# Ledger of designs, part 1: VH-VL binders against q9umr5

Scores and structures below are computed, not measured.

Target 1, 268 residues: q9umr5
Amino acid sequence: SYKPVIVVHGLFDSSYSFRHLLEYINETHPGTVVTVLDLFDGRESLRPLWEQVQGFREAVVPIMAKAPQGVHLICYSQGGLVCRALLSVMDDHNVDSFISLSSPQMGQYGDTDYLKWLFPTSMRSNLYRICYSPWGQEFSICNYWHDPHHDDLYLNASSFLALINGERDHPNATVWRKNFLRVGHLVLIGGPDDGVITPWQSSFFGFYDANETVLEMEEQLVYLRDSFGLKTLLARGAIVRCPMAGISHTAWHSNRTLYETCIEPWLS
Structure headers, positions and changes below count from the first letter of each chain, unless a header shows other numbers; Kabat numbers aren't used for antibody chains.
ipSAE, averaged over its two directions, is called F for ESMFold2-Fast, E for ESMFold2 and O for OpenDDE. V2 adds 0.75 times the mean of E and O to 0.25 times the DockQ between the complexes of E and O.
Where letters were taken out, [cut] stands.

## First folded at step 1 (VH-VL)

Design b15
Fold by OpenDDE, second read of step 2:
Structure b15 (fold): chain C 268 residues (1-268), chain A 122 residues (1-122), chain B 106 residues (1-106)
Amino acid sequence: as target 1 above (268 residues)
Amino acid sequence: QVQLVQSGAEVKKPGESLKVSCKASGYTFTNYYMHWVRQAPGQGLEWMGIINPSGGRTSYAQKFQGRVTMTRDTSTSTVYMELSSLRSEDTAVYYCARDWGYSTSSYLFDYWGQGTLVTVSS
Amino acid sequence: SYVLTQPSSVSVAPGQTATISCGGHNIGSKSVHWYQQRPGQSPVLVIYQDSKRPSGIPERFSGSNSGNTATLTISGTQAMDEADYYCQAWDSSTVVFGGGTKLTVL
């Protein structure tokens, strides 16, 4: 039998968005129990990410308990950050494959349709004024806003990304790292034609430096310091990077080729 | 459709430099890494190096370190490869090739230029 | 340096199956890609990530990779398949090509 699959959706999504993924899994892995968690759907996905982590934790705990052999996580877009945090706070999770599907794992810094909708009068260059304010961190998007030009503000004000990255010291950093390292495989998926994740390399823990030059995972301080375990995971062959061109952000969960290439191999 | 159009054939003398251009179209130029690969007459493919989407970072094969320079011009969607101190052994067809996506773990080439023959002879 | 080894040539009759090997130390742990190059043309990606076919590549092309050998298989070989074939992998931040195999369709 196949290990259960748990799916966590992205910003403004619902379980319905994953109907094709379910079909693909059923076709290729018959009998797989797939649970798409219908939590924080639509506008509720704007809730603080820590709140979401708690909600999803409550949902996944009973699933994991019934699957002693382990489970797989497929986490899409913003959901990928939720899942990473989830694995960081859970000292007894049994996740075999953590599939990060086009997630801004190293944060977001780009003008997108989502930003225009939420902040119609703000550009990415000014969003730090909002996101790093006392009330800004009440929105999920701001929880992983990573302004490369305001690193001090990011490090001090980010209540989510900076913490799960271990970029800001906190008393749980060591334990979170240990917990996250329980994952069997970290599968990173993304691509240059995404159009939303900015830079798209964020899905692979790449990100802008102060000059907006994109640096790769191995050049990031979080990697170099192994602050949450990336260096350790890479060293033991637990990180899989699966880039795919020609896929827009809203198509990652519905593309058959992508599924066969990047997702299916890790559902066994 | 994706197209990579390279500059024309060149004849060089030993000690000179070559500079081949590769104009890209049909896709978001600034999202993709670009590689250069050469092929000597009757020989196999040889990787020369890679340049990142912004043009700010390059990585070259050890064999070409100190002689090769890769650059990009975003305004014209063109990538350049310059090779200095040419030798007869540098006679080859030079190809630009687009990287499939991310540079560190999945190097592969989904689109190729038509190639540029550079002949180095005294 | 990491080396990929291919036979210099392979011959096959039309309609038969051609097999091209690519040897490398523990190559099965790497992702191997294959390129076809017809005379006077640029290389074309025919197999990626060991066994995946890009759009437009005929189903008669397949690939596998395990142990110390990656394999490109062309079933029902046609005259148009006559070309040089190169395997490719990545090692130590370097792209590595095999020496190439000339496939002749008799």
Scores: ipSAE 0.017, ipTM 0.607, lowest interface PAE 6.2, mean pLDDT 92

Design g11
Fold by OpenDDE, look of step 4:
Structure g11 (fold): chain C 268 residues (1-268), chain A 122 residues (1-122), chain B 111 residues (1-111)
Amino acid sequence: as target 1 above (268 residues)
Amino acid sequence: QVQLVQSGAEVKKPGASVKVSCKVSGYTLTELSIHWVRQAPGKGLEWMGGFDPEDGETVYAQRFQGRVTMTEDTSTDTAYMELSSLRSEDTAVYYCATAYSSSWRPGYFDYWGQGTMVTVSS
Amino acid sequence: QSVLTQPPSVSGAPGQRVTISCTGSSSNIGAGYDVSWYQQLPGTAPKLLIYGNSNRPSGVPDRFSGSKSGTSASLAITGLQAEDEADYYCQSYDSSLSGWVFGGGTKLTVL
């Protein structure tokens, strides 16, 4: 039998977003128990990511307990960060494949449409004034805002991304690294035509330097220091990078070719 | 999966109002974003209004502002579109449709109702 | 008149390749908003044909393809069949209008 699949949605999403994915999984892997977690939908996805992690943890624990052979995680967009944090705090998870579907794993520094709604008076270049404040960190988007021009503020004010990355020292860093390393495979999916994740390389742990030059995963301090286990996972052959062009952010969970190429191989 | 069933054809006099309903099934109305699009006879598609990702609220096309009201009843999974001060040029087939957006970015209309013909004549 | 500009009509013989253009501006297609395409058969509601510039929903044959470049998009139909005779509409979003926008529509005739 196939291992159960747990799906975590992104910002302003619901279970509806994965209707095509469910169809594909059912078709190619009949009998697979797929659970799309219906938590923090719509506006609720703006709640602090740590709160979301706790909620999702409560939901996945019973599923994992019933699946001694392990489970697979498919986590889309913002959900990919939630899942990474989830795997970091759980010392007893049994995740085989963690599929990060177009997630800003190394953070976001883009001028997207949702910024206008959430922060009508703020530009990308000035969002750090809001996001790196105590009240700003009460919004999920700010929890992974990574301003390359204000690294000091990021490192000191980020209550989520900087911690799960091990960029800021904390008492749980060693344990979180150990927990995360329990994953069988880390499958990173994204592409240059996404249009939302900025830079798109963030889905592969690439990100801007101070000059907004995009550096790859292997050039990042979190990798070089192996702060949360990326270097170790890569050495194990446990990291799979699956870039795909021609796919917009709205299509990652519904594109059949993407599914067959980047997702299906890891659901066995 | 998703089905949209609209109310029947309407015949109205100029100056009157019309209210078209759209019942959703397969998913709950709270999980969906309903938009309205109309099409005059022999003409193209015209977006009337719906949830706007940039504004985070239901917005109407400027042409219909002040005359159109879109509402939802989550208890019955039914969306409504009311158009007032009807004119002859409002004669059209009115469609409800589900709009998909991701991360607050506008996307596409994936499911459509069968359409409701509204005729405005003296 | 329409925010997105389409040719009023195109035609082709069975088996041929036809293309339908959709020309926008810097406030819609050029602003990075995705383009979708819809097929409307006579007397029926529109049907989603292409989403996210180039993606096909389930059931749409691969002879339909979409592309986007700059401020324009294009729908290509290869191996044209009689059943393809319909109206086709492109759709996007316009930031200056704060609204969803359609092209004027293109009548495809199969000769």
Scores: ipSAE 0.263, ipTM 0.745, lowest interface PAE 1.8, mean pLDDT 93

Design g16
Fold by OpenDDE, look of step 4:
Structure g16 (fold): chain C 268 residues (1-268), chain A 123 residues (1-123), chain B 111 residues (1-111)
Amino acid sequence: as target 1 above (268 residues)
Amino acid sequence: QVQLVQSGAEVKKPGASVKVSCKVSGYTLTELSIHWVRQAPGKGLEWMGGFDPEDGETVYAQRFQGRVTMTEDTSTDTAYMELSSLRSEDTAVYYCATQYYDILTGRYPFDYWGQGTMVTVSS
Amino acid sequence: QSVLTQPPSVSGAPGQRVTISCTGSSSNIGAGYDVSWYQQLPGTAPKLLIYGNSNRPSGVPDRFSGSKSGTSASLAITGLQAEDEADYYCQSYDSSLSGWVFGGGTKLTVL
């Protein structure tokens, strides 16, 4: 039998968004128990990410308990960060494949429709004034806002991304690294035509330097310092990078070719 | 707010085709996703198909594939459902309904319904 | 046969609480797809009552509530009133059928 698949959605999503993915899984892996977690949907996805992590943890624990052979996680967009944090705080998870589907793993720094909706009068260059305040950090989007021009504010004010990255020292960093390293495979999916994740390389732990030059994962301090285990996972051959062009942000979970190439191989 | 007005009752012979219309007002047809649901006398609701706003195409229930065609005329804000090769089992009230994306909940509710069109298939 | 299973009928006295169950499978409710509920008065078109498992559209009284757990959903009606006598249908999406599905309907009688 196939291992159960748990799906975590992105910003403003619902289970309907993953209808095609479930169809693909049912077709190619019949009998697979797939659960799209119906938590923090719609506007509730704007709640602080640590609150979401707690909620999703409560939901996955019983699923994992019933699957001693292990489970797979498919986490889309913002959900990919939630899942990474989830795996960091859980010392007893049994996740085989963690599939990060177009997630801003190294953060977001770009103008998007989501930002316009939440902050209609704010631009990318000024959002740090809001996001790095205590009030701003009550919104999920601000929890992974990563302004390369205000690194000091990011490191000191980010209540989520800077912590799970181990960029800011905290007493749980060593344990979180140990927990995250329990994952069998980390599958990173994204592409240049996404249009939302900015830079799109963030899905592969790439990001801007102070001059807005995109550096790859191996050039990032979190990798070089192995602050949460990326270097170790890569050394184990446990990181899979699956870039694909021609896919918009809202189509990653619905594209058949993407599923067959980047997702299906890791659901066995 | 949104109103859906359907065409009148139809009586058809087996093997014939029927085309039901659904005129939208309050909003334009391009702002709405139209679906069709039928209900046989004394029976439950059955989804036939409709426009999927995320996929940008019309999707049909497998049971009606090859026999049903759903179209739209945006110039008149009218949606159509044509069912061919009619059988006695197709006798039912046919409803058009709207589905929209609610950003606050992330859901696609079916919030407005037409008054229904009775289609009778008899020899 | 409906993909979602409902009891054919339920009854209650005015002021009482009644519940209508909707049982699905791993390809619909159990997969995490939302459940909606519709009220259909005699001789009328269905009316949206609950969507997204527990959300009420404007105009729907709070004595109507929805919940979902596992492969099943439930509609609860408190303070039952005479005007609540109607047919009730649950709805969800089914990945194996690639389409929306309805329950068989439940006739609610107010005694």
Scores: ipSAE 0.453, ipTM 0.802, lowest interface PAE 1.4, mean pLDDT 94

Design p10
Fold by OpenDDE, second read of step 2:
Structure p10 (fold): chain C 268 residues (1-268), chain A 122 residues (1-122), chain B 112 residues (1-112)
Amino acid sequence: as target 1 above (268 residues)
Amino acid sequence: QVQLVQSGAEVKKPGSSVKVSCKASGGTFSSYAISWVRQAPGQGLEYLGYIIPIFGTANYNEKFKGRVTITADKSTSTAYMELSSLRSEDTAVYYCARVGYDSRGYEPFDYWGQGTMVTVSS
Amino acid sequence: DVVMTQSPLSLPVTLGQPASISCRSSQSLVYSDGNTYLYWFQQRPGQSPRRLIYKVSNRDSGVPDRFSGSGSGTDFTLKISRVEAEDVGVYYCMQGTHWPYTFGQGTKLEIK
């Protein structure tokens, strides 16, 4: 039998968005028990990410307990960050494949058409004033806002991303790294035509430097310092990078070619 | 000059709901947040919640168990606070206040509305 | 929730004399960014509250220099060097570090 699949949605999302994914899994892996978690849907997805992590943890623990052989996680967009944090705080998770589906794993600093309704163009340069404060950190978007021009504020004020990345010292860094390293495979999916994740390389732990030049994962301090285990995972062949062009952000979970190429191989 | 102008006094029956408005002028509405605080007669101040208009949602004090709804209309630079299932203990002056900012982040309550008296009585 | 405790609750003062209000928090108000989000408000009779001090010791524009804020961690103080008639009202401290943000009970300043 196939291992159960747990799906975590993204910002302003719900389980309904994954109807095609469910169809694909059912078709290619008959009998797979797929659970799309309907937690923090819609605007509730703006709740603090640590709150979401706790809620999703409560939901996945029973599922994992019933699947001693292990489970697979498919985590879309913001959900990818939730899942990474989840795996960091759980010392007894049994996740075989963690599939990060177009997630801003290294943060967001975007000014895209998709986000214009949330962030006018003028707000990208000023959002740090909102996000890097106690008031801003009560919103999920701010929890992974990564302003390359205000790195000091990010490192000090980020209550989520900076911590799970191990970019700021904290007493749980070693344990979280150990926990995260329990994952069998980390499958990173994203692409240049996403239009939301900015830079799109964030889905592969790439990100801007102070000059807004995109650096790859291996150039990031979190990798070089192996702060949460990326270097270790890569060394043991546990990281899979699956870039794909021609896919918009809202289509990652519904594209058949993407599924067959980047997702299906890791559901067995 | 920044001004916050609130709607007029309200008298409500228990179990009903009230919606208070707060119109901001003299600044950039989308660049700030709006907080709501209430004060029962002769009592102190209580934080209800706040909204960052560009996010489209608010952060609430859990004490109110979902009875409070804070919204914002960017087109009119107006914030709203709705309190449902009103009780006598909800009788209070309700204030809106702007959350401003300095170079390091947001700062609350640099400007206040004039207050809106809400009386809940049978 | 963080409990803010003010003392005294009633403060009768002679004109021209100094006044001091204490505010204690049940936990440290130092945020991860190194700032301490402690605020002082003044509410004159029949008026809306007015912010006097932000982040422990910064005076707002228009606030007389006879007002000063100090403190760190969990202990904070608002001082008025020379009380004037216009200073009559209730003073509140507020913490903005831990959600939900909370106020002290208030200190009623009156002229003897």
Scores: ipSAE 0.780, ipTM 0.892, lowest interface PAE 0.8, mean pLDDT 94

Design p12
Fold by OpenDDE, second read of step 2:
Structure p12 (fold): chain C 268 residues (1-268), chain A 123 residues (1-123), chain B 112 residues (1-112)
Amino acid sequence: as target 1 above (268 residues)
Amino acid sequence: QVQLVQSGAEVKKPGSSVKVSCKASGGTFSSYAISWVRQAPGQGLEYLGYIIPIFGTANYNEKFKGRVTITADKSTSTAYMELSSLRSEDTAVYYCARGYTEGSYYSNWFDPWGQGTMVTVSS
Amino acid sequence: DVVMTQSPLSLPVTLGQPASISCRSSQSLVYSDGNTYLYWFQQRPGQSPRRLIYKVSNRDSGVPDRFSGSGSGTDFTLKISRVEAEDVGVYYCMQGTHWPYTFGQGTKLEIK
C-alpha cells in the first residue's frame, strides 16, 4: 500500500483548494490515504507560525503513529515553512518525502498582486517597521518576512524563520538540525511565474543579498554553515529541485503536469 | 510629529455598545500598530488589544471574550475600538497608542498616546 | 497571563531625595529574540501615560537622566536619583514579551 499523504495548506487557504490534488493522487495512487488538515484556515492562517506548528503537530502525530512505514508531506506556500519547522521540532517524525510546494523557504520580500491588499507597493520597504517587533511577530506573514535591507533587524527580531534557519544561535539548533535530517527527501517546487513568492527562488532557498541580487541555495550562509542541514541533505542526494515555468501561485496544487512531474514521483 | 486624536466622551447604558475612534496624523498610518488600553477611574492600565492596519486583523486580550472589536480604516488613518455588552465595570478612559519601529532599538512602542476617551456606563 | 507586581504601591518622597520602584514578573520577560520587553510609564495627574523606559534600561527621548531602569529576567527597577515636583504621578511597568501584554498595579509617587 501507498504511504499516507498529509497536506498542509497555505495562507488564506482551506482544504477545498486541494480537491484537484486529491483527485490526482487517487487516480495515480489508488488507495492512498490523503489527509488535508483543516487547521488555521482562512484568516486564522495569520496566527503565529509557532502556534500553527503546534496545532499541526497535534494533528500529524496520530497519523504518523498509524503509519510505521512513514508518511509523505505536501506543504503548500506558507505551509511549507510550517512543515519545515514541524520536522525540526519533532524528534520522532517518520516523513519520507517532504514536498515543499511553492513555499517561501528562505522568506518573503515582495509586494505581489496576491498580497497587494496587504502590502501596497509603497509599503514593501516599510514593512520591517512593524514586522520586526513583538507586535508584528504575532502574525504569520511577519514570521517569514526577510528584508534584505534590514538584515540586522531580521536576525534579531524574527521569531520564526531566523530560528528554524539557524541564522540566530539558539539552544535547540543542533537538535532541530538532527530532527530535520530525518527526512528522506526534500522536494523543492517553485517557478519564475509564481507571482507571489518573492523572489521565486525562495522556494529553492535562494534569496536576495543586500543589493537585491538573488543568490542560490549554495551561496546562502545557512547552506555554507549547514545550520539546519541543507548541505548535508544535498550531499546525500536528498534534495530534489523541481522548477516549473508557466504556473501561477494558486495553481501549483491543481496543475496536472506539475503533479506528474514534480509530486507524483515522490509519493511511492 | 505624529499625533493621535481620539473621539469624545461617551455615556452608555448597560448592554449597549460603544465605538471609540483614534485618528493618526503626521505619519504613515499603515506602518503602525495601534494599541488600545483602558483605565478605570482610580485604577491601573489594562491592555485590550491591537491592530496592524495593513493586515486588517487584530489581536485581542481574551479576557474580554469577544466583546472587543478593533478595526482600522487606512484611507482615513483611523483605528476603532468597539466594546459591546457594556457593563458598569467598563467605565474607564480608553487610550490608543502607536507602535512603530524606526530602527534596531524598537524605540517607538507606545509613542505617542491619544488623549484618552472617557466611556461611562450607567443605568 | 503574566502577572506584574509593583512595589511599593504608594511612594511618598521628599524633594531632592532618590526614589526606587520595583517590578516583578511571574515569568521571564526574555523574548525569543533575546530582548526583554519591559517598559516603564509615567502618568501625571490628568494626563495620558508617557513612556519613560523601553526594554528595561533605555531612556526615551526627552526623559531626564535622573530616571534609570535596570533589571533582568523577572526583576526590574525604576530609579529616580533626585525627585522633582514634576515627577508626581503614577508609574507603571509593562511587559510586552508575552501576549496579552500586562501592566503592574502602578506606584503613586507623591511629595512629602
Scores: ipSAE 0.623, ipTM 0.847, lowest interface PAE 1.0, mean pLDDT 93

Design p5
Fold by OpenDDE, look of step 4:
Structure p5 (fold): chain C 268 residues (1-268), chain A 122 residues (1-122), chain B 112 residues (1-112)
Amino acid sequence: as target 1 above (268 residues)
Amino acid sequence: QVQLVQSGAEVKKPGSSVKVSCKASGGTFSSYAISWVRQAPGQGLEYLGYIIPIFGTANYNEKFKGRVTITADKSTSTAYMELSSLRSEDTAVYYCARDKGYSYGPSYFDYWGQGTMVTVSS
Amino acid sequence: DVVMTQSPLSLPVTLGQPASISCRSSQSLVYSDGNTYLYWFQQRPGQSPRRLIYKVSNRDSGVPDRFSGSGSGTDFTLKISRVEAEDVGVYYCMQGTHWPYTFGQGTKLEIK
């Protein structure tokens, strides 16, 4: 039998968005128990990410307990960060494949057309004024806003991304790294035509330097220092990178070719 | 030059709802947060919640257990505070106030509305 | 929630004399960015509150220099060097570091 699949949605999303993915899984892996978690849907997805992590943890624990052979996680967009944090705080998770589906794993710094209503063009360069404050950090979007021009503010004010990345020292860094390393495979999915994740390489732990030059995962300090286990995972062959062009952000969970190429191989 | 103008006084029955408006002028509405604070007669100030209009959602004081809804209309630069399941204890003057981000101070409550009296009585 | 405790709650003052209000928080108000989000507000009779001080010691524009704020961590003070008749009202401290943001009980300043 196939291992259960748990799906975590993204920003302003709901379980309905994953109807095609469910169809694909049922077709190719019949009998698979797929659970799309209906937590923090819609506007509630703007709640602080740590609050979301706690909520999702409570939901996945019973599922994991009933699946002693392990489970797979498919986490979309913002959900990918929630899942990474989830795996960092859980010392007893049994996740085989962690599939990060177009997630801003190294943060977000963009004002794309899709998010114009949320991030006006004039606000991208100034969003740090909102996000790196106590009242800004009460919103999920700010929890992974990563302004390359205000690195000091990011490192000091980011209450989520900087911590799970181990970029800011904290007493749980060693334990979180240990917990995250329990994952069997980390499957990173994204692409240049996403249109939302900015830069799109963030889905592969790439990101801007101070000059907005995109550096790859292996050039990141979090990798070089192995602060949360990326270097270790890569060394053991546990990281899979699956880039795909021609897919918009809202289509990652509904594209059959993407599913067959990047998701399905890791559900068996 | 920045002004916050609130809607007029309200008299409500217990169990009903009230919606107070706060129109901002003299600044960029989307660049700020709007906070709501209330003050019962002869009492201190109590924080209800705030909204960042560009985010389209609010952060609430859990003390109100979901009875408060704060919204914003960017097109009219107006914030709203709705309080449901009203009780006598909700009788108070309700204030809106403007907040700024980190690089501007950060600055909380640099401008206030004139207040809206909400009376809840049988 | 963070509890803000003001003292005294009633402050009768002679014109021209100094006044001092204490505000204590139940936990440190230092945020991760190094800032302390402590504010002081003045509310004159029949008026909306007005911010006097932001981040412990910064005066707002138009606030007389006879007002000053100080403190750190959990202990803060608002001082008025020479009280004037227009200073009558209630003064509140507020913390904006920890959600939910909370106010002190208020200190009523009156002229003797």
Scores: ipSAE 0.554, ipTM 0.829, lowest interface PAE 1.4, mean pLDDT 93

Design q13
Fold by OpenDDE, second read of step 2:
Structure q13 (fold): chain C 268 residues (1-268), chain A 123 residues (1-123), chain B 112 residues (1-112)
Amino acid sequence: as target 1 above (268 residues)
Amino acid sequence: QVQLVQSGAEVKKPGSSVKVSCKASGGTFSNYAISWVRQAPGQGLEYLGYIIPIYGTANYNEKFKGRVTITADKSTSTAYMELSSLRSEDTAVYYCARGSKYFDWTPYYMDVWGQGTMVTVSS
Amino acid sequence: DVVMTQSPLSLPVTLGQPASISCRSSQSLVHSDGNTYLYWFQQRPGQSPRRLIYKVSNRDSGVPDRFSGSGSGTDFTLKISRVEAEDVGVYYCMQGTYWPPTFGQGTKLEIK
């Protein structure tokens, strides 16, 4: 039998978006129990990510308990960050494959559609004024806003990304790293034609330097310092990078070719 | 050159609904927000709402109390505005408009406009 | 909602002469991001609106340099240095700083 699959949606999303994914899993892995979590849907996805992490934790714990052989996580967009945090705070999770589906794992810094939805008049270069303000971190998007030109503000104000990345010192950094390292495989999915995740390499833990040059995962401080276990995971062969072109952000969970190439191999 | 082409004029009864389309041509669609604005005869401009096709998110002017629904079909590069529970006061030319692609991008910057769709609500 | 007030509402102008339209907002249009999202639109008779100016003073591509925008905070002005026949129409200011965007009443420019 196949391990259960838990799906976590993205920003302003719901379980309905994953109807094709469910179909694909059912066709290729018959009998798989798939649970798409309908938590923090729609506007509720704008709530602070730590709140979301707690909610999702409550939902996944019973599922994991019923699956002693392990489960797979498919986490889309913002959901990928939620899942990473979830795995960091859970000392007893049994996740085999963590599939990060076009998630801004290293943060977001772009004038993207969903940012404009929340901040219609804000430019990416100025969003730090909002996101790193006292009230900015009450919004999920700001929890992973990563302005490369205001690194000090990011490190000091980010209440989510900077912490789960271990970029800011905190008492739980060692434990969270240990917990995250319990994952069997980290499957990173994304691509250059995404159009939302900016830079798209963020899905692979790449990101801008101070000159807005995109550096790869291995050049990131979080990797070099192994602050939350990326270097360790890579060394053990636990990181899978699956880039694909020609896929827009809203199509990652519904593209058959993408599923067969990047998702299906890790659901067994 | 980017153009927005809207559907034809509509005549509707009070209480009914109307759905106006706005098709983009000559450029990309998915990365541009589409706003809707209306203008009653001889009157000024009123903002209705917008959609971001690539993400599928929309926002509405609360003044319309949920009567407006904006959708988009990326495959056809077409945005739609549906107004329900029509009243005589809804008689107006309805415009779709697009924002700038570059640093000045926002859902309601509206640098390109459709030709307008006249909607007449009468008994 | 933010109220935009234009003056004058009617503007008869002699060809070749300058024109000036004022737009006042009920509150400061300076956004938290530091920008001021004030726009000017032109609507010629029987046509759709056309954006002329964005963010107070930036001309759109194709807009003649005889058009200029200025202002700050709550007071803004659109100027036409030399009015031409094609400039006949209604001009609207719009704020995009606060949701929802709101327009002025419009100023009808006519040739004397």
Scores: ipSAE 0.005, ipTM 0.494, lowest interface PAE 11.2, mean pLDDT 92

